# VHH binders against TBC1 domain family member whacked (wkd), part 20

Target 1, 363 residues: TBC1 domain family member whacked (wkd), of Drosophila melanogaster (Fruit fly) (q9vgl8)
Amino acid sequence: MATAPRSLDTISLCSTVSSCPDRNGFYGGFQRTDKPKEPLSKAQIIAREKKWLYMIDNWSIYMSKNYKKIRDRCRKGIPKSVRPKAWFYLSGAYLLKKKNPNVYNELLEKPGNPTTIEEIKKDKHRQFPFHEMFLDEQKVGQIELFNVLKAYSIYNPKVGFCQAQAPIAAFLLMHLPAEDAFWVFVSVCDVYLQDYFIPGLEVIQNDAGILEGLLKKTCPPVYRHLQKHKVEPLLYMTDWFLCAMTRTLPWETLLRVWDCFLAEGIRVIFKVALVIIGASLSRHKVRKTCTGLCETLAVLRSPEEHIVEEEFIINNMMRLNLRVEDFQIEHTRQKARRAKQKAQQEAESSGSGNGHRRNMPTL
Short names: E, the ipSAE of ESMFold2; O, the ipSAE of OpenDDE; V2, 0.75 times the mean of E and O plus 0.25 times the DockQ between their complexes.

## First folded at step 9 (VHH; framework vhh_7nfr_2)

Design v3 (from s23 with Y59W; at its last look DockQ between E and O 0.01; V2 from the best seeds 0.00; counts 0 for: pae E 11.1 > 2, placed apart)
Fold by ESMFold2, look of step 9:
Structure v3 (fold): chain B 363 residues (1-363), chain A 120 residues (1-120)
Amino acid sequence: as target 1 above (363 residues)
Amino acid sequence: QVQLQESGGGLVQPGGSLRLSCAASGFTFSEYWMSWVRQAPGEGREWVSSISGSGGSTWYADSVKGRFTIARDNVKNTLYLLMDSLKSDDTAVYYCAKDSEYFLGDFDYWGQGTQVTVSS
């Protein structure tokens, strides 16, 4: 015989009250779920926790001699109990913190740029407004978010503050103490997303071109549709890349993607993007309804729920069969494109600059 | 006119084995990923396993890894699922599904399903 399911009673109890957060801390919004997650067995969880703790205790050896094992374990998903420590090590933040004693506290004591501080204040209360850590301006989460963003703006004044950084910092604070979160944030912004946040946004524009070239390889009919309707990648991918998917994915998918992202770098963001773009427009029936730019963008900005589910995203990004060499080929192509554009712009400037200034008569 | 016809389901005791078959017609079978998907009463559909058109790549849900084997015969246009060490949690209707050309889990067509019941 089967015992009656308890899921209905549990879901009804939690979903009936507005003050009852879900298992991830959300009181509402699209990242909230009342559906229970089917867990691995306790034995499987414990075994994976032990393997992770052993790797962390021997981190230098694994990083230098057996990185494939780290990567493969990240792809399986990091157990919740060890994920914060695993992220701290994967990002290299533990070394940054060790080499920079007291730097975070020293940065917090500096006054900061007044204009930047006002920008941070405006943006911080918009981050995850339904999450228990960020509900109230007086909560520790809001204070820590301000502190991390302020400290970073002083730490890297070339960037200062970019609004896309706020959701990343808030996301990290959900997992790590403030100083640890700061050093992971520094690593993410300065290494993983290197130069993404410098004014002018040159790097994200180059990466948009790389994404387009990879799409041509992975899903040609979708590539042709986007080309036909002049759908430039920056119109849909900018938030995905600058915020590292933190505003885009359901929570459980986001956690799994970040497990991979901190191990394998920006190519994970590319792969997730390729899965979303391709799967959203892969069916001819869908492309037929997308008769122009606006209709196509609407599909990409609101992907079907099954496309952004955990197993769909993780399995399909690994299935893409994209190697580091494929990314390098596209990077080289974009470098050649930029060199050609520079030569054309220089020729135009040289032709325009041959005239001399003359004094105009005054009335 | 795509057609998928499953067979081989039945009643089995825990620890037992079954082999499911799916006869495919109306498309070039060897060009497409094929999948098995199952649905238990009161549950959503759960992906079980997938195999590439050539048969060179296979994928399994964590719940069935090491116990189930997916295979295909591109001459006979037939998909197989060899199920071993069956558990009560494996009780479901099993569907043969044709994946889209490009993505695993984006299913175009489904069979009628075959019932697998594991009870002690």
Scores: ipSAE 0.005, ipTM 0.370, lowest interface PAE 11.1, mean pLDDT 83
Fold by OpenDDE, look of step 9:
Structure v3 (fold): chain B 363 residues (1-363), chain A 120 residues (1-120)
Amino acid sequence: as target 1 above (363 residues)
Amino acid sequence: QVQLQESGGGLVQPGGSLRLSCAASGFTFSEYWMSWVRQAPGEGREWVSSISGSGGSTWYADSVKGRFTIARDNVKNTLYLLMDSLKSDDTAVYYCAKDSEYFLGDFDYWGQGTQVTVSS
């Protein structure tokens, strides 16, 4: 009697759609929150806002001489009122816009690649369907999402459009006017996530090796578990990295992570991933229940709520004893590993060609 | 209803080649990542390869890199795995798997599998 594999009932988390949006514009979904934010005092908020405004007014000086202060303030979280402007400056988008006056509008008038346009149209309705800006095709969010993605596909034809870009663009449009969102998006895709969206997705494969190396260093028991069950990083990290955590993290956590991400770069995404992986599989009891590939992936894709909480992520991310040098070392190791593998493959392919020149007898 | 049906498995000698096919139905095939996963006797499932909906991106496990090629025909709704330079360690049941979302890692549907045996 072959025990029918229990259909893991996809608990359709019937996310109860509320009639009213939350404070962030969500009617439902996992990013909706009814939890009150522990309020900073009004005085503290105002003080932080003033500091940010002053930094922005003196941005070139702060970036050159006082970057540590910028970084530290990002790690503390950017006030909601100044976050759009801060992101615009942190990303370098303000310079891009300044150097390219009216380019966005020009791109909107240009015909895009018809195939790319159809791909964008198919994908735009899937982005944050429970958010007030994206509820239907008539909403300004979906219109602007199409515009930003189309404009980018024309702006950078080497990339065109990747589906993973859509949630990033939508997320930015929630915070920024369309043109500003476009330039932040350009910076994110072309600088922060450079070459991530090129066909073939080769860069993420390299980064998979880096993540694995860093995990070996930071969480050896978890690394050994993943190795034992042949759980490769590509199987769980793709959504995290290609979408810059926009589809993975609760909203408040996502905002804090992005504050750091724009200040410190892709290393923040690595650190967040390491925290999630390490915390999800840290308990020996959990590892014992993960008897294979599918069980382990299920745990990694559905982290417990406390693991993805804002304070948990930020505090543990900051506690990771990872230096810039550690990333560089792993990057170098992975590059060398790939070079060796390629050389071996080339040697094997060249060795197989010499054998079977069977001399067809000249009849 | 989503259906995945593997074929092309069999007995092959070490160094030989084999082509697996997976016929897919019940969903928009071109919109989903597809994967091959194998299970050797007494071992757990091992990811082998994945391909994007458009076919523009292909990924391979280290154990099969350079030997296996994943491909798809979106007109025929068929996934392929070309296996060259087969080794005894490649002996397994090979499963076709559909990914649930836009990205790799959440397998929501599986085929019945096809047996591949590499033996002298």
Scores: ipSAE 0.781, ipTM 0.916, lowest interface PAE 0.7, mean pLDDT 90
ESMFold2 (binder alone), look of step 9: mean pLDDT 84; pTM 0.852

Design v4 (from s23 with S52R E101Y Y102E; at its last look DockQ between E and O 0.59; V2 from the best seeds 0.00; counts 0 for: pae E 4.7 > 2)
Fold by OpenDDE, look of step 9:
Structure v4 (fold): chain B 363 residues (1-363), chain A 120 residues (1-120)
Amino acid sequence: as target 1 above (363 residues)
Amino acid sequence: QVQLQESGGGLVQPGGSLRLSCAASGFTFSEYWMSWVRQAPGEGREWVSSIRGSGGSTYYADSVKGRFTIARDNVKNTLYLLMDSLKSDDTAVYYCAKDSYEFLGDFDYWGQGTQVTVSS
């Protein structure tokens, strides 16, 4: 009895669309939450806000002399009221905007590539369809999403447009005005996720090797399971990395992860991925039920709710004993591995060319 | 209804080349990632290669990198796998798979497969 592949088009539309949005603007979907956040006391929130505002007012000094304080405060979570401004500064977008006055508006006036424009139009309606800003094409969110993506495609013609960029841009537009969102988006695409969106995607393949190496170090049983069933990282990490977890994590978890991501870079995404992979396949019973490629991928793509919860992700991410040096070592190893593979392929291709000069008889 | 039909499999000697095709119907072909997955006798399914809907982005398993080339013709709704420098270990049933709209590795439809045998 061939178990009919659950058509993922049955996203259980039975997610009860509420008539009222949640506190984050969602009417439905997996990112909607009705769970009360254990609120910090009002006094604690105000104190954190004041600290952030003071840091922002003295940003150059804090970045140069007190980066550890910035990092630690990001790890604790940025207050909602100051998060947009904090992200604008953390990403370096404030400098980009300052150096490029009116560039965003100029980009909006340009026609762009017709093919790219059509691709953006086809994709924009798929982004956060249950969020109040993106419910339909007349909503400000979809309009601004088109504008930001178009502007970027003109700004960086080497990349143009990649579908994986759309959820990032939409996510930023939920927090920032369009121009500010654009510059944060530029920073994320061109610096944090550098070369991820270029055709040929050699960078993501390299990072796949890094992730695998780190997994071997942090969770050997899970690594062996993935190797046994030939589950390559590209098959499950692409969504996580190209979209910076925007489509994978519950909303509160996503916000906390982005607070860290903008402060500490792509290493945060690696750590989050390692937590998800390790926790999802940590139980021997679960690994026993994953008898092949498809079963294993299903588990990784649909992590249990407790695994992607804010406290679980942040606490386990912080417990990962991974140093910057560990990433560098794996990066170097992967680079060497690829160089060796390329050399072997070149040697094999050069050796096959010498045999069949069949002497065509001179007629 | 989504349909995927593989062709081009056969017997080939080590070092030989083969071209597989997959005819796709029942969906907007150009909008989806497409993949090749193989299964050797007595082994599990192994991912081989994937290509983005619009083209341009291609991914390969380490085992086939540099030897295999995935391509697509969106006008003909056809997926291709060019296999060069074939080895005995490449012997398998090769399946064409439709992925999700956005990402590879989420296989929702499969073809019937085509047999590739590499033997001296």
Scores: ipSAE 0.732, ipTM 0.903, lowest interface PAE 0.8, mean pLDDT 90
Fold by ESMFold2, look of step 9:
Structure v4 (fold): chain B 363 residues (1-363), chain A 120 residues (1-120)
Amino acid sequence: as target 1 above (363 residues)
Amino acid sequence: QVQLQESGGGLVQPGGSLRLSCAASGFTFSEYWMSWVRQAPGEGREWVSSIRGSGGSTYYADSVKGRFTIARDNVKNTLYLLMDSLKSDDTAVYYCAKDSYEFLGDFDYWGQGTQVTVSS
C-alpha cells in the first residue's frame, strides 16, 4: 500500500473560518492574524507619512539625486495610508499610465482570446478565497480581477495569461484602483519579473540555478543537505518567485517585502528565499529530522512562524552581504554549467541512440 | 478518490530504453502539475521530472536531463516518462505523483510504483 504524502499546512490553515474579518480583510487562512498592531506611536506614524508624501511630491528629484533615501525608507516600511501611492510611484506605473491614458479602457472593450478567457475564469476564483474582496462572484474584486487579467493578456499576447499572475493581480487590486493596479501589474510582469511568464516558463529554471549557487555561498551546510537528499530548487522556489511571495508569506511580512521589492527588484525575492532556506535548515537538529525529499520540502514549505515574521525577514535579508557582483558571478556560472550539461547530454544521446526510435505521444 | 496507477517497468540493459505510463483518475488531470519520483533500494525518494497541467512546461532533475522525457496526454489522462540511455544508477521504483494545484513539489497523492531495473 503506497500512501500519498499530503501537505498539512494549507489544510490546517483553512480549517477555521471566522465570521469577522481581521484588520487586513481576512476571514481565515494562514494570512489572517489576531496579533496586535505595530508598536510605533501615532506621532512616529504621522512623521513617516509626511516624509513619504514629500518624497512623492518630489519623486523625480529623489530618484535622480537621492535614491538611497527612497530605498532606506522602503526598508523601514511604508505607512499603510501611503503604501498604495508609494507602490504606484516605485513601480513606475505612474509614467505608464500617463503615457497611455486610454489604453486600459480600450483593452477592456476587446473580446480577448477565448481559450485564455476560460483559463482566467478558472483561476480567478482561487485567489485569496478567505479575503473579503474575493469571497464570491458578486464582489467587485472578482470583476476587477478578471478585467485586469484579460486586459493584460491582450496587452502582451506574447505572454497571454499565466496562472501565477493571478495572485499578483489580485494582491495589487487589494491596494489600488483597477486601472492603477493594471499598470503596476504590467510593470511587475514585464520589468521586475521580465520574461518569467512567457509560455514554457524557462526563465525560472535559470533563476533556480542562481539561487542554488547563492545558497552554496551563504549557507554551505544547508546546501550540502539539499544536495545529499537530492532536493532540486525548482521544487520549493518556483511558487515563491513566480507569484512574488504573494502566496508564501504572512500578510504583514509580505507587505514589507513588497516595499523592498518594488524599490530594489528581483534580488529581494532571492534574498528572502535565502533567509527562509537558511533559517529553516541551518540547525543540525532540524536537518537530522529531514531524512528525505518529502520531509525536507515540508520544512521549507512550512517555515517556523518566527522565521517568517516581519522583522526577522527584513533584518536577515539585509545581513546577507550579497552584492550585485555576487548575482552576476552566479548568472555567468549557471550559464556555463547549462552549456556544459547540454553538450554532455547531446554526446550521450547521440552515442546511445543507434537503432532506437522514440515512441512518445505528441503534445 | 484520486487514483494513480503506474505501469511499464521492467528489466533492461544499460543503454536501453523504457516507457513508463501512469493512468490518472478522480481529479481534473489537465489542471495539475504531475511528477515522477523514484526510490532506489535502501535510499530516499528522488524527484525526477515534472510537467505542467497544460504540458507547456517541463522540468528535469540534473541526473536525468537529456535522457528522460516527460509527457502527458490530457485526453487519456495519462502521464508518461520515456527513459533513454539507462544507467545502473537509474534502478529504482518509479512513482507517479500528483502535485497540488497551488504548489510545485507538494506531492499529495502517489501511485503504487513500477520497478525499473538496469542490469549490473
Scores: ipSAE 0.316, ipTM 0.754, lowest interface PAE 4.7, mean pLDDT 85
ESMFold2 (binder alone), look of step 9: mean pLDDT 83; pTM 0.845

Design v5 (from s23 with S52R D62K; at its last look DockQ between E and O 0.51; V2 from the best seeds 0.00; counts 0 for: pae E 5.2 > 2)
Fold by ESMFold2, look of step 9:
Structure v5 (fold): chain B 363 residues (1-363), chain A 120 residues (1-120)
Amino acid sequence: as target 1 above (363 residues)
Amino acid sequence: QVQLQESGGGLVQPGGSLRLSCAASGFTFSEYWMSWVRQAPGEGREWVSSIRGSGGSTYYAKSVKGRFTIARDNVKNTLYLLMDSLKSDDTAVYYCAKDSEYFLGDFDYWGQGTQVTVSS
């Protein structure tokens, strides 16, 4: 019988674990599905595979002269058989690997920071515990996950290791050989999620403000309701953004979102978040029950199944009609707001005295 | 069993400072985000601040950023909130809450709270 990552007694009480994996390698957990997937004929699948392989063979031409074709095909979904290679190219990892021969192996031979190594060892055991690659210590997935995370911590010591990176690295290893996964991981952490993982995790706060402003534009009643009840976006968006949805979405939706994410960047994560927030709280009946912090967070953390279904997410993401300039406008607004807040806080803290200070008039 | 006990509340004048503490037991304290949440009379609960299990990452609500400092001592299993430049809007019961490993806002367990009153 296939083994489970946890005691059968505990698993039987909390969740069902199958004796064989589903088509995606899961023995249990929320990302397992027993539903068959037959959305396209074999002829349709082969035709899409041929188009993707042709694009990959001509990648620099498509990126420079026909990016719209790449984007549109990502939005349709990348066929399973070609998805790993497509992700390798979409992320730019193919160039990173070519420019850095032997670097991954050299990093693996270094000892690493002992504290960071212990953090990685603890976190790797928690990643996708019901997936066949990560069931136990002896599985190659656990070994490769450790290696990728250790190598990255040495490669970018300013970041080191952030706990949120472990699910991203594990997710990539489910699709790619270790060195390829490492370079995609480097691209995701350093380009797509630039500066997200620098200790202090300050950059996510800026993006929480941007998300709030975009919500005001896309779904004003939901925005007003959350403002009224003082539900700040850091409380529900942090896991979504830092882990790039890898812990949030059903498997097939996650794959489709990543197809778009690697093509279009962080804007996709914003759009998926807006769809979840808007759809979960758009009905007045639901908002009436969300009069408190915990009730609201519970709704957003456990969205209705239809909201996180792949076609719902992809179609509604595109229906938001958010353009690149909409993001830039909000980025500028949040930058100005933080600069104003910083200046006011500096003025307030410097205005206190012990009774001997001279009044310093402003104006 | 998870237990959280807040202390350090009291009456303070505007512009004053207070230090809140929360003693934690019954779980591996260093593995979890910990949060402060407050509730003013007649109002709903409002998130104040959160700190990552290792102590390296901190977040603050807009209303308190720059005035409050969250900290933790993973040897003593104690969460702290240093509150400076207090104003009347900070008057509330302050709760210590156990959060999750990754996801903020999944408050599993709460303390009984400690009262902070900012008035003349």
Scores: ipSAE 0.283, ipTM 0.732, lowest interface PAE 4.7, mean pLDDT 85
Fold by OpenDDE, look of step 9:
Structure v5 (fold): chain B 363 residues (1-363), chain A 120 residues (1-120)
Amino acid sequence: as target 1 above (363 residues)
Amino acid sequence: QVQLQESGGGLVQPGGSLRLSCAASGFTFSEYWMSWVRQAPGEGREWVSSIRGSGGSTYYAKSVKGRFTIARDNVKNTLYLLMDSLKSDDTAVYYCAKDSEYFLGDFDYWGQGTQVTVSS
């Protein structure tokens, strides 16, 4: 009787629900934390806040001339008090809002696609059910989540709605007012995760190839294990990439990763993924127990707690000697590989010239 | 109770085509990702293809991409796999698998499987 790997969602349901929320608003679930943060001194926090406020007030200058300082400060972690504003600026959402005055409100007045509306309604209650903002349909979080997702579906009809977007929108609403969250959400979906949510998902498949190539470079033993057991990246990375780690990482880790993600882009998600994969399967003993597809996926989907801890993720992410050029090289390789495959398929289809009209059943 | 029943397997020559079906019951079929997974004799399970609950999004293993087509009929609660240009290496028991509501690769229920044999 192979014990079905408890989905992360099933593990979350068995968590003791507290009568009081934690410091982040969680009553339960895997993102609840009672661990005290080693607090920066009040003086250090204030100093960091002042630096961020000054940067924000001079944002255009810092982005053009001092981006390295912005990046480095994001890597150190953004203070809680300024994080919403910082994210609003880092994502470019402040420009989107400025260029599109009242557009959000106009979108709210529009009816939207009835099918999409029903999909959103079915999915909204599943987002962070243990968080104070999302406990029930009467909570402001669920209401605003519906509004943001509806507005986006109308704003970008090519995408409409994808279920993977919902946790991102909910996560943003925990930090930002609804309109600001909407514009950050637009930036994340249309720029940072461009084309991830379009039907056919060719982009995520390409990125699967990139991830595999990078893994081959950074963790050859793990790469060989995954190849041996035919564990393709699409089987474990979709949750990580489509949701921008919002469903995978502990809360404090997630916040730090997002600080970097908004500053540096999708490469941060790749690096985090590589750290998780590499650390989860690094031990020879663990690989020996992973005798196949299901066992390997179970390990990747349920990383040990220490692997997803804030310091572990950030430190190992920073130690990855991956340059921008490394990503570009892998991107080019994957593009060439796909072109070759397509050409081969076209050649094979043209050679089988015998005329059996494939009656595609009209679904 | 969740039930998955595969059909359509058989003997086919190299280069031939075969259509597999999986009848699903005991859950809201349209809300879940569905997958095909195969197991060749003496080998481990290999992921073949997955399709999103609402349709539209399909994924394929490298080994079958361009040859296999996954589809679903949510009215009939049926998953399909159209296999074209079959090769000897495609010989396996093919399993229908139910995935999670959100993502592929979290297989929670399996069918009994249907045998596909590609031989001259």
Scores: ipSAE 0.855, ipTM 0.951, lowest interface PAE 0.5, mean pLDDT 90
ESMFold2 (binder alone), look of step 9: mean pLDDT 83; pTM 0.846
ESMFold2, look of step 11: ipSAE 0.253; ipTM 0.713
ESMFold2 (binder alone), look of step 11: mean pLDDT 84; pTM 0.859
OpenDDE, look of step 11: ipSAE 0.843; ipTM 0.945

